# Designs tried in a protein design chat: VHH binders against Profilin-1 (pfn-1). Part 22

Target 1, 132 residues: Profilin-1 (pfn-1), of Caenorhabditis elegans (q9xw16)
Amino acid sequence: MSGWNAYIDTMTAAAPSIKRCAIVGAADGSVWARTEADNVFKASEEELKTFVALFNDVTQVPAKGADIEGVHYVVPRTEESLIFGKKENTGFFAVKTKSAVLIAVYEGPNEVAAQVRKAVESMQTYLNNAGY
Short names: E, the ipSAE of ESMFold2; O, the ipSAE of OpenDDE; V2, 0.75 times the mean of E and O plus 0.25 times the DockQ between their complexes.

## First folded at step 7 (VHH)

Design v22 (from r2 with Y108W; framework vhh_4orz_3)
Fold by ESMFold2-Fast, scan of step 7:
Structure v22 (fold): chain B 132 residues (1-132), chain A 123 residues (1-123)
Amino acid sequence: as target 1 above (132 residues)
Amino acid sequence: EVQLVESGGGLVQAGGSLRLFCAASGFTFSDYAMAWLRQAPGKRREWVALISYAGDTDYADSVKDRFTISRDNAKNTVSLQMNSLKPEDTAIYFCAAEYSFDWGDSTWEYDYWGQGTQVTVSS
């Protein structure tokens, strides 16, 4: 819980365009850590259960999109461990590790999306190497 | 060569409907997300609607519940059904294509654009 907040801080420091993010359990969507206060990540428990289940069959996601914090995002493509979505001037990147899913919601033009993606994928690599 | 050709624009009274079409050629249509954007006189372009290669859709708040975007991958066409038109919808409407596998790249931008079709909504 509290130990995982350091990873949230690392991601937001690496990509300032991240508005809200969370680390949740891959099996059930339980929140391990999330941004707080003015940048609180607002997804419900039921929404997170539904979201992490998308990684069980990512090939279906581009046809339906994904919902995060009650907001619908068009998903242009997926990889086995990566889902990302787009909505006007905002978007998200979500990556799956062995036991977690990292979700980062960002705002800004598409040129800043690459920084967010890099930050999330770097953390994914770190956590996988650490056994998570 | 790549071409996006819009059609279906015209003059319509407030409360009326129009259907815009965009015919695409010169690229693998089914690999691209398709968008409609518009530009009102003296204003910047604004995004209106988006459809993924697989059919999921999204809309700007100003047009939600009034406009519907759809695509026909067999015919290389994207369409925008516009209902309950308002004078504020008066603009040149552009079709744009975005390679679905480039999203999240630092160089991301709409890859291809049409020349636009004029929609004028009279009060």
Scores: ipSAE 0.334, ipTM 0.663, lowest interface PAE 2.7, mean pLDDT 85

Design v23 (from r2 with Y108F; framework vhh_4orz_3)
Fold by ESMFold2-Fast, scan of step 7:
Structure v23 (fold): chain B 132 residues (1-132), chain A 123 residues (1-123)
Amino acid sequence: as target 1 above (132 residues)
Amino acid sequence: EVQLVESGGGLVQAGGSLRLFCAASGFTFSDYAMAWLRQAPGKRREWVALISYAGDTDYADSVKDRFTISRDNAKNTVSLQMNSLKPEDTAIYFCAAEYSFDWGDSTFEYDYWGQGTQVTVSS
């Protein structure tokens, strides 16, 4: 019993505009936890493996963008452990910890992006401090 | 002084093509993402296409596979090639610029806008 679903619940409670999210392994993109039911995170194993590999060289990502759940997002810029993208009324924030990548897809006005980023970065800090 | 100037609009029959241009001045063009948005009579402005500072592109579903956005950093120009035009594409088309290196910090807002160019597609 990993209890990883509790972290999903914490992030979605902190930023209600998060529509779908997941915590995946940094090495292989394996799903540790994700939103379920009406908010199920639908990325394939192949897509997630490709996505987490982007963190091996984030400087190349803005030229190619990123695909999540079959949707292509333009990535305007990256930081060492942060990839984020925008598309119309949707977007995502993804952060890398030592062992995991957290991905949050949100929908709504652009004003909610800062709240989503804060929720994801807070969880990144927590997991890094816990050794993950 | 910052300026975005659109050109290339006009009247065309359904099934035809047009190429829009946006000439930028007064800022470091290569640091900005560039977008095209449109506004039809009586409707809100809608996003059409985006090109990042690094060249990746995205399109609204309504124009995907028909429109192509491109940029020329040496000429400070972004363009929109519009193929297979439909009457529903009739709108004023606006060029917009967003500084890439502050995106995602709080809000997504376009820093600069052009005055627009009219595209009219007859049936």
Scores: ipSAE 0.440, ipTM 0.718, lowest interface PAE 1.9, mean pLDDT 87

Design v24 (from r2 with W103Y; framework vhh_4orz_3)
Fold by ESMFold2-Fast, scan of step 7:
Structure v24 (fold): chain B 132 residues (1-132), chain A 123 residues (1-123)
Amino acid sequence: as target 1 above (132 residues)
Amino acid sequence: EVQLVESGGGLVQAGGSLRLFCAASGFTFSDYAMAWLRQAPGKRREWVALISYAGDTDYADSVKDRFTISRDNAKNTVSLQMNSLKPEDTAIYFCAAEYSFDYGDSTYEYDYWGQGTQVTVSS
């Protein structure tokens, strides 16, 4: 878990508007690393199993939305390996790699959403190239 | 060229209902999430409701169970059905379009805004 924490730190340093984030297994939603203490990512393992399964059917997601940490997000659009959601002044970006799903919850206006997306997609590229 | 035109506002008594409409033109409506926001006199603009291009919805706690947002992609319209209206719902209501972050494109607020329609609820 400690080795994966370095990637959490890299994402939050690249996009300070990320409030909470996690790296989870793509197959089962098992937590590999997450933000801790005052910024603890609070999704249950059952919720994460449901969430990672959305990547099997991304085209269905905008019709039903996505739940993270007990909060329902409207999903405006998906790509094959990207789901993002919005709720007022908060949102998330989630990307799938070969073996992981990265989830970043952010707070702030739309002007910071692009920064968060870039940070998450950069990490997705890095982990895919590293074989994860 | 891009236009969002709200209609359906008016004066209604507490407990009454109104239906707001927003007609969109000049962009590919089905690519955008659509929102309703409101601004009461002397207060900040607040988000009311959001709908994805495929129909999933979310609402501010203050209007949950009373308001329903819906859309018709074939007619380029979004609507807000407002039931059990309260004096606190008095505001100018705005329709807004938010690009769906295609290629990471996101704006400071919403990509497009309407001029608003006044809703006044008497006690």
Scores: ipSAE 0.390, ipTM 0.698, lowest interface PAE 2.1, mean pLDDT 84

Design v25 (from r2 with W103F; framework vhh_4orz_3)
Fold by ESMFold2-Fast, scan of step 7:
Structure v25 (fold): chain B 132 residues (1-132), chain A 123 residues (1-123)
Amino acid sequence: as target 1 above (132 residues)
Amino acid sequence: EVQLVESGGGLVQAGGSLRLFCAASGFTFSDYAMAWLRQAPGKRREWVALISYAGDTDYADSVKDRFTISRDNAKNTVSLQMNSLKPEDTAIYFCAAEYSFDFGDSTYEYDYWGQGTQVTVSS
């Protein structure tokens, strides 16, 4: 059991277009919490270790993209603690806090991307203020 | 005023090749990811290819290994090289620009579209 599942529930309630998400350790990509059952977040530990290492230099990411759950996403742009990717009508937002990386995969038209970003960034702010 | 103008479409026999071009104006081209989408008669628009401002690419399964997207940031152009064309590739091809978020700005603008260029592949 993980208390971190409550944060997963908060994010998915705030942005229903989030289909799968996870909170992982920033240093190693270890899973702290993730969506389960029919909407299980499927990324391997190896893939997540590679993914969180992208935050060591986000400026390199748009040239190579990012892989989540075995799916390659083009990364149109990055910010210091934000990576987001696009693939037709699906995409992701990932944000880094002091100790964690939050990853949310969403599906739907482009109009929902702003709502998903807001939900993920709100949780990022909350966790940073809580010392995570 | 954002403007995207496609060119290079035409009639070609199955197995042939075409190169499509998209000329962009009215925005900072190098800040945008660029996409090609297509719409066949009576069907919905479908995504074909995507390129980041830094050159990473992705393709729909139906065109992978046949189409190549590229861009020239100095000339504000994106192109689509289409090889081994099939009758199923017959469609109007559209260039689109996808605007990314700025840090601290939650607004999102996307899908600036050109008028399209017709590609017809005969058997």
Scores: ipSAE 0.308, ipTM 0.637, lowest interface PAE 2.7, mean pLDDT 84

Design v26 (from r2 with G104P D105G; framework vhh_4orz_3)
Fold by ESMFold2-Fast, scan of step 7:
Structure v26 (fold): chain B 132 residues (1-132), chain A 123 residues (1-123)
Amino acid sequence: as target 1 above (132 residues)
Amino acid sequence: EVQLVESGGGLVQAGGSLRLFCAASGFTFSDYAMAWLRQAPGKRREWVALISYAGDTDYADSVKDRFTISRDNAKNTVSLQMNSLKPEDTAIYFCAAEYSFDWPGSTYEYDYWGQGTQVTVSS
């Protein structure tokens, strides 16, 4: 739906270092909204299904890492509803809400990572409060 | 007090293998990600391989499927098994350590470095 695209726009406006992002269903990884055109988020259906399943036990994730858009990311640590990874000059933050997982892929140094995390966690709070 | 000491470098023929070791002391090894980087003459230092504190690994495209990084937390060592070596792999190889729990953390900006060990691959 177009309503979900507005959340994508809000996140990318809040943290311009986000190169691609998506909102997907927590149960199955189905795409609700994603960045398009020059910033298309291109994770496959099967990859997203595997990725959202990582939230079933985040404590196991640092041992195996995470794959997004065919790129393997080392996950240095996790928090209950947060998985993040880094690979050279790229990284991601993913947060789980009641019904959704928000994924933001960014490029840049560590100082921009803090801004990306803040944008993703703000949206997580908003969606949880909205019942998602 | 902190030390990283590399060993295992040397001269090898193209297509051959070498295993590098890095012995760590003076810090809580199990809390650190460990990496190997290399520097060829006249070139910038480049990242080669990383192993997280929890054992997940990542590799530069140039060495993928040829190199394997591993660690032994009981012995405070990290190793790099290098197979199918090419002349382009000739470099000084450095061991490096990055604290895993400092967020956002710099995955490729390391807290501690070894002195390096020379690897020379002849044609």
Scores: ipSAE 0.391, ipTM 0.671, lowest interface PAE 2.1, mean pLDDT 87

Design v27 (from r2 with G104S D105G; framework vhh_4orz_3; at its last look DockQ between E and O 0.61; V2 from the best seeds 0.00; counts 0 for: pae E 3.8 > 2)
Fold by ESMFold2-Fast, scan of step 7:
Structure v27 (fold): chain B 132 residues (1-132), chain A 123 residues (1-123)
Amino acid sequence: as target 1 above (132 residues)
Amino acid sequence: EVQLVESGGGLVQAGGSLRLFCAASGFTFSDYAMAWLRQAPGKRREWVALISYAGDTDYADSVKDRFTISRDNAKNTVSLQMNSLKPEDTAIYFCAAEYSFDWSGSTYEYDYWGQGTQVTVSS
């Protein structure tokens, strides 16, 4: 939905190191909102369906890693509703709410990674409290 | 207490193969991601390969499809099989370890390092 783009803007304002991000449906990976233009989030529909299914059992993810936008990320570990990965100078944080998965791809060192994680976890809390 | 000891380096002709080993002691090996990095003369240190505590792997583009990283948790070892070696692979190769259950958000900031083993590839 168009209204969902405001949440993308909120996350990127909170963590400017986010290069691309999206809010997708937890059940099917359907895109609700994403960054556009030069920062367009380019994951395919099939890749997103596969990615959100990882949250059905996050304990298996570190053995296989995760693919986002055709890029393979090693996942060092997971939490119940959080998957994160790193590759070279890029990384991602993905969190699950009741109805959505928030995915943020960033570039930079550990200091910016911490800001990105905080931004997605803050939005996760907000959306869960809003019933999403 | 902690040690990472590399072995298997040496001299090889272009197109040849070498297998590097890293023996770990003094920490719970199975909880750590293991990596290989290299440093060529006059160049910065470059990441080569990573294997997570759970076995997933990643490689630098320069070595992808030529190098294979593997680990043996029963023996506390990580190895790097290097095939189709090129003169530009000449470097000192370092083994490194990163604790998987610390919440850093990075796989490239290492807790422990070996002293390195020399690999020289002639044309």
Scores: ipSAE 0.476, ipTM 0.732, lowest interface PAE 1.6, mean pLDDT 87
Fold by ESMFold2, look of step 8:
Structure v27 (fold): chain B 132 residues (1-132), chain A 123 residues (1-123)
Amino acid sequence: as target 1 above (132 residues)
Amino acid sequence: EVQLVESGGGLVQAGGSLRLFCAASGFTFSDYAMAWLRQAPGKRREWVALISYAGDTDYADSVKDRFTISRDNAKNTVSLQMNSLKPEDTAIYFCAAEYSFDWSGSTYEYDYWGQGTQVTVSS
């Protein structure tokens, strides 16, 4: 879709510590848009299907963690529509909208995590208000 | 008063083992993720291992398969079993805690830190 790549650009511009991100379908993990070129978001379709299903019950996620792009993240915290994963000096935020899941993988110290969360939650709000 | 108190550090020969302990008090330990971090002299503190409130674990690549983090919610402790120690593992090791159920009082840093325990691995 012609507009979906613009949302990827908006998130990466809002939080430069985001290294890779994607917008995927909440029901099946199908990729609607992703970072490309040097920073390709490279999760497999099977991995994404498993990942978006975590939002069916976020309370179970801290026991198992989450895998994205073949990397295991410990999930110390979740909220109803938000999963936060950590590995070393990297992490991810993922949020669910009405029909999509936004995933942002970042690098950097803790203060960039707050910036990444704000960027992803702002887009979550925008897409929800737009019916997505 | 919240306290995290590390113990079990010391001097050990390369190839040896140590077990670190962190005793927690003053908060509901079972609601927190726990971590070990370390800092060598003149270097930045680095992440070593993390265990979620529900028991999932992960490790820095440099210690993977040599170190094991575990928690005992009945005793309010987290431990780090360190095997096959190398001189580069020499550092002050810190225990840290992060609340799992909302971000109140969190800046995405760990909410509580211990004082650290010294581990020295000699050739």
Scores: ipSAE 0.287, ipTM 0.663, lowest interface PAE 3.8, mean pLDDT 88
Fold by OpenDDE, look of step 8:
Order: C-alpha cells, then structure tokens, then sequence
Structure v27 (fold): chain B 132 residues (1-132), chain A 123 residues (1-123)
C-alpha cells in the first residue's frame, strides 16, 4: 500500500486545485491510499463502497448524484469509466481502472476542472497499462 | 439560435417569495444540466443551484432550504422558487446551461447564458 501513496502525491502535485485524493478498490471501495494530514480524505469505507458501485451503471448516476465525504455532488454527466460531480466552487473527478477507482476532489471554478481531469485520466492510463 | 430567457424577477420585501423562470431554445435542453447563478453589485458571480438533466439538485449553502430548482424537459424550462428572501439575495440572477465541463481552457463555466433578471429584496 505504501507504493500507492506515490500515486496520490503525483495526482495532488499535478494540479494546485486538487485538494484531496484517494485510490480505492473498484470492487469494494477499500482504501489503498489517500491524502492525509491537513488534506485528509475523509470518506468512510461504507461511503466508498457505495461510491464505487456507481460504476456498475453510470447511466443512473446523474439521477441521484454522488456523495463523497458526506457532501452531495450533482453529476451532470458520466462516461463509462468517469464520474464527475459539481458543487459550489468544488467538484470531484473519479475514474475507474481495471482494479481501482481514483478520486480527486478539487476546489475552484470550472476552468480548473480540465487540469484535474487530465491529472486523474493520466494516472488512469498509467495504472491501466501497468495492469491495475 | 441558442436562447435562454429569464423572467420573474422584481422587487420584494424581506421574507417574501419570487419564482424565476428560464425558457430555453435552440439546443437539446434535455441533455444539459441547468444552473442558476447570481451576481450582486460589486461582487463576483456565485453559484446558486444546479439540476442535472435527470433531476438531481444541489444548492449553495446560503440558499439551501429556501430555494428550489426544478425543470420541465417537455417544455424546455427551468425554474427557481425563492422563499424567505433576504436582502443579501439581491442580485442579477442568470440561467445557464451546461453540457459538460469545459475542457478547452475557457474561463466560461457554462455553455450558454441568459441575460439575467434583477431580483431586489428590500429590508
């Protein structure tokens, strides 16, 4: 699990607007790594279990949104392996790899979202190529 | 031609209610999330409420439990019911449409905007 912390650091360093990140198991929402200290990712395992299950049918997510760290986000749209949500001056991107879900919570206006998406998708590609 | 037209704004006393209305045309309304934003004099534009194309909603903390956003995809309309209005709710209210995040690097938060409607809440 210590190796996964390096990927957390990589994602958080990729965009200043990214405040908290987590890498969790796609099957059960178990936490593999997360931001800690002042920017601790606070989602519970039960919440994450529910969250990762959203990827079983992403087409239904815009109807009910997504909750992360006890915060509700409207999900405007989804892609097969991508769920993103919006809230006042905040949002998240979550991407699914072969075995994991990468979550990045960011703060800022919509203009910062592009960089956040690129960060998580880059990590997604890397991990997929690595077999994860 | 894409068009968003707001209506329903006006002057109201504190504690009163208004219902804003936005009529959309020129795009596939049912594919877009719709939002209300507002801008008070001398302040930055702020997010007020958002509704997905499928009807999920969320609100700014400052308006939660007072405002209600709703949409009618058959009529291409979105509305904002504003109850228990406060003087600090005074602003120009804008209707906006969002298909997805803007990945082009644009500073615009939404794809389409209305011209706005003035809401003034007196003490």
Amino acid sequence: as target 1 above (132 residues)
Amino acid sequence: EVQLVESGGGLVQAGGSLRLFCAASGFTFSDYAMAWLRQAPGKRREWVALISYAGDTDYADSVKDRFTISRDNAKNTVSLQMNSLKPEDTAIYFCAAEYSFDWSGSTYEYDYWGQGTQVTVSS
Scores: ipSAE 0.725, ipTM 0.871, lowest interface PAE 0.6, mean pLDDT 92
ESMFold2 (binder alone), look of step 8: mean pLDDT 83; pTM 0.844

Design v28 (from r2 with G104E D105G; framework vhh_4orz_3)
Fold by ESMFold2-Fast, scan of step 7:
Structure v28 (fold): chain B 132 residues (1-132), chain A 123 residues (1-123)
Amino acid sequence: as target 1 above (132 residues)
Amino acid sequence: EVQLVESGGGLVQAGGSLRLFCAASGFTFSDYAMAWLRQAPGKRREWVALISYAGDTDYADSVKDRFTISRDNAKNTVSLQMNSLKPEDTAIYFCAAEYSFDWEGSTYEYDYWGQGTQVTVSS
């Protein structure tokens, strides 16, 4: 919770193509940390509560998509702890750890998407190993 | 052999309708999201619509409420219903299979593309 801004900074430094991101509680979508100022992550508490609940059954997500910051994303693929969303030249990766969900919104072509996925999954592994 | 074959293009007057089809073969169609993109004369290719393997859809603002993307996984087809056509919709329309989620294999493009079908809207 406290000091979670350092993980936001680490993740955005690892993938500069991340436009906005947040770390939220897996159980309730409560915000632990988010990008701020010119890159503020704008999702409401109600939207985040709905979003983290998608990880209760990721197999249903491609049928309905996912909403982040009031933007609807088509979800081409999910894995047990990973949701990938796409819209035009933007997209997101969201991964679940033991107690958190990491959400990274990016802009750019498919090469950017691959870099963002790698950065988010690296952070997921790190946080899981740290007990989060 | 991977193939995406578009059909249904043609000439229509403004306000008219067309339905485009894309027949897919040579890959597991039901695993892929499918997209329609278009390229107008002298312009860059632009995204039009996207549909997940399970049927969720999204559209470019320029075509929202006028175009409808749909798919039939049993027939390996994706379709684009175009209503209230405008001269600005004149373009070659391409069917494409969305990036397969292979993060090691990112190449700035869709996994598979069709050859395109011409749509011309007269005023």
Scores: ipSAE 0.455, ipTM 0.737, lowest interface PAE 1.8, mean pLDDT 85

Design v29 (from r2 with D105E; framework vhh_4orz_3; at its last look DockQ between E and O 0.76; V2 from the best seeds 0.00; counts 0 for: pae E 6.8 > 2, grease 27 > 24.2)
Fold by OpenDDE, look of step 8:
Structure v29 (fold): chain B 132 residues (1-132), chain A 123 residues (1-123)
Amino acid sequence: as target 1 above (132 residues)
Amino acid sequence: EVQLVESGGGLVQAGGSLRLFCAASGFTFSDYAMAWLRQAPGKRREWVALISYAGDTDYADSVKDRFTISRDNAKNTVSLQMNSLKPEDTAIYFCAAEYSFDWGESTYEYDYWGQGTQVTVSS
């Protein structure tokens, strides 16, 4: 688990707009690592279990949205391994790897979203290549 | 040609209601999330409401339980029902469309914008 913290740090450092991150098991939403201290990722295990299950059928997510840390996000669109949500001056990107879901919550206007997506997808690629 | 045309704005007393309407053309409306934003004099443009192409909605905290966003994909329209209006709701209201697939060269807040409609709430 301690090794996963390094990936949290990498994602958080990739863009100043990224405020909280989590790496969770794709199968059950179990927390492998998350931001701590001043920017604690606060989603409950039950919430994360529900969240990762969204990837079972991403086509339905825009109709329902996604909840993270007790906050509801509209999900404008999805891709096979990507769910992103938007709210006033905030949003999230979540990507699915072979065994994990990476979640990054950001603060800022839509203009920062591209950088956040890039950070999360870069980590996705890295972990996939590593077999995770 | 892409067009977003707002209507329904005007002058209303505090506590009153307005319904804004946005008619879209020139793009595949059903593929886009639609949003309402507003800009008050001397203030930054702020997000008001968002609706996915599938109808999920969210609102700014300042308008929750007062405003309702809805869309009709068959008619290429999005509306904003505004109830219990307050003077602080006074602003130019903009309809905007967001596709959210293009994260390329420059990420715009929204892909398309209307010209806006003035809403004035008097005390």
Scores: ipSAE 0.792, ipTM 0.894, lowest interface PAE 0.5, mean pLDDT 92
Fold by ESMFold2, look of step 8:
Structure v29 (fold): chain B 132 residues (1-132), chain A 123 residues (1-123)
Amino acid sequence: as target 1 above (132 residues)
Amino acid sequence: EVQLVESGGGLVQAGGSLRLFCAASGFTFSDYAMAWLRQAPGKRREWVALISYAGDTDYADSVKDRFTISRDNAKNTVSLQMNSLKPEDTAIYFCAAEYSFDWGESTYEYDYWGQGTQVTVSS
């Protein structure tokens, strides 16, 4: 019944270094799908509402960083619809579609980070083309 | 050609302080995040501190409240103030820079690296 869970599976299969990910509503941070069970994406609705609002002005995000799952990430770079955060040997990529924000939390070196970005942006393109 | 050159390393007594500097050239420094990493003999290179192009910072738990990273975009430098030094801080310290990941190419964790400066903390 939940077709959104298939998109979670697609992203984690495309980039195995993704440890947790979610698809959330861009307007309110409501969770449409997420990794579950042993790899639960554990951000609260309050935190997600704050997080998706960062896309209202991505140019200010590098100065303040971003918090996901109670972890503070330094944001070295943003683009209009993309936020990249780093913390030690982990990081995240988040991208905005018309209706959603895709969030992927990963571990590993830059080689796998580039793979994670590609997986998330490919899904971003797919969802935008589907009207989401 | 891009260069990152570290300086300020040396020998210091436990409890003392050092300030490391990293001078950058050959790229638009103000667009890059900067980091310090360290490697002790026989151990993996570990992350120490990061500063975004806009000044947000983060630190490894082992150095939090003892080390301060800062940047000066007018001088193209990043520095690491190291206080309350311990023998465990003995390592080669590396400066590194990162702008972004390119869609068309794989990159290492950081785009540019310095050659490192030795810090030795004696008891």
Scores: ipSAE 0.051, ipTM 0.483, lowest interface PAE 6.8, mean pLDDT 86
Fold by ESMFold2-Fast, scan of step 7:
Structure v29 (fold): chain B 132 residues (1-132), chain A 123 residues (1-123)
Amino acid sequence: as target 1 above (132 residues)
Amino acid sequence: EVQLVESGGGLVQAGGSLRLFCAASGFTFSDYAMAWLRQAPGKRREWVALISYAGDTDYADSVKDRFTISRDNAKNTVSLQMNSLKPEDTAIYFCAAEYSFDWGESTYEYDYWGQGTQVTVSS
């Protein structure tokens, strides 16, 4: 849906340290919206399908990590609907809603990670309440 | 009290290998991610390798395919196997530990640090 780009804009406005992000289908990893141009989210269809399947059993994720845009991230821990990864000066937060997975990749000091997490979790709450 | 003690450093010729060890005591080792960082003279500290509490690993681009981090929870040790060493790998190597279950809650910082072990690679 073309309207989904508005949610990408909302998240990046709320947390400017988000460099790339996407909203994908929880069942198949199909892209609903992503950042574009100089900040294009580059994950392949196969990578996204693999990534969203991690939410089927998040307890196994810390043992193997997660790959986003061909970059491997160590996942220090998970919560029921949250996977996040760390790699030196970059990281990501991914949250699952009823029908979507939101993925935000950020760069910068770890002080901004909390802002990125809040932006992603706020959007998760909004989309769940909207039936997504 | 908490202690991290590095060993295995020394002098080696370019192309050689070294294995570093870090012995941990005073905390529940299996709940911590373990990392190796290094600092060369006059440079800032650089992250080298990380192993999560669950065993997943990651490496700085400069050491990928040459270094391997591993852990032994029964012995409370983390090790770094360093192969194909280069003069630019010369540094003091530090072991560090971070509690896994508070990551993502606040600013990222290692909870515990060793004193370091010197690695010198001659050309």
Scores: ipSAE 0.466, ipTM 0.727, lowest interface PAE 1.7, mean pLDDT 88
ESMFold2 (binder alone), look of step 8: mean pLDDT 84; pTM 0.851

Design v3 (from r2 with S100E; framework vhh_4orz_3)
Fold by ESMFold2-Fast, scan of step 7:
Structure v3 (fold): chain B 132 residues (1-132), chain A 123 residues (1-123)
Amino acid sequence: as target 1 above (132 residues)
Amino acid sequence: EVQLVESGGGLVQAGGSLRLFCAASGFTFSDYAMAWLRQAPGKRREWVALISYAGDTDYADSVKDRFTISRDNAKNTVSLQMNSLKPEDTAIYFCAAEYEFDWGDSTYEYDYWGQGTQVTVSS
């Protein structure tokens, strides 16, 4: 399958510790593509709408944390276009492009988080350059 | 010089309580998330609790509802209130500051480890 699913495949190939991920619209959290089958990304559209709205003021996020798939994550810090969260042996990286938000949920220790962040930020750069 | 100094450990009986303290100096404490980790004899270090610089918290499932992490940014301290202690909680407890480090191949890590404080729970 091609289209937006190809970008999901690229990220998961680059960082096998990504357990679930999605590409959603930055304005409304609508799902453009996500992992499916046994590793389906389960966040509802309502949860994703709430999540993408966090990028409207990332400075407020560390006080509240972030919820993805009904799981609460502490957000240690944010950058203008990056929110990441941590929960024991799992975490996520989310980055905003011009029109999309990429969300990758991973499992593993901090040494695999570097690979996940690199994969997500590489895709962010690619999509921004492609006008997304 | 960056320093994290843990205190409050000791010997308690199962079902007892202890409060651990971590005094931080040498860095901008209010900019960092703070964590408590523990290491039992013969085991790897285990994450116990995390608090963002702004107060949001999370806990390992093994300590949820028994432990409470808190911080005082004005005093540069983080605390861990431990209730209903079990023999399995016996470990050296460490205070750590979290940072995110991005220069190509680095990311989310714990930094500024303290010396640790011993907690021993007898049954």
Scores: ipSAE 0.326, ipTM 0.670, lowest interface PAE 2.5, mean pLDDT 83

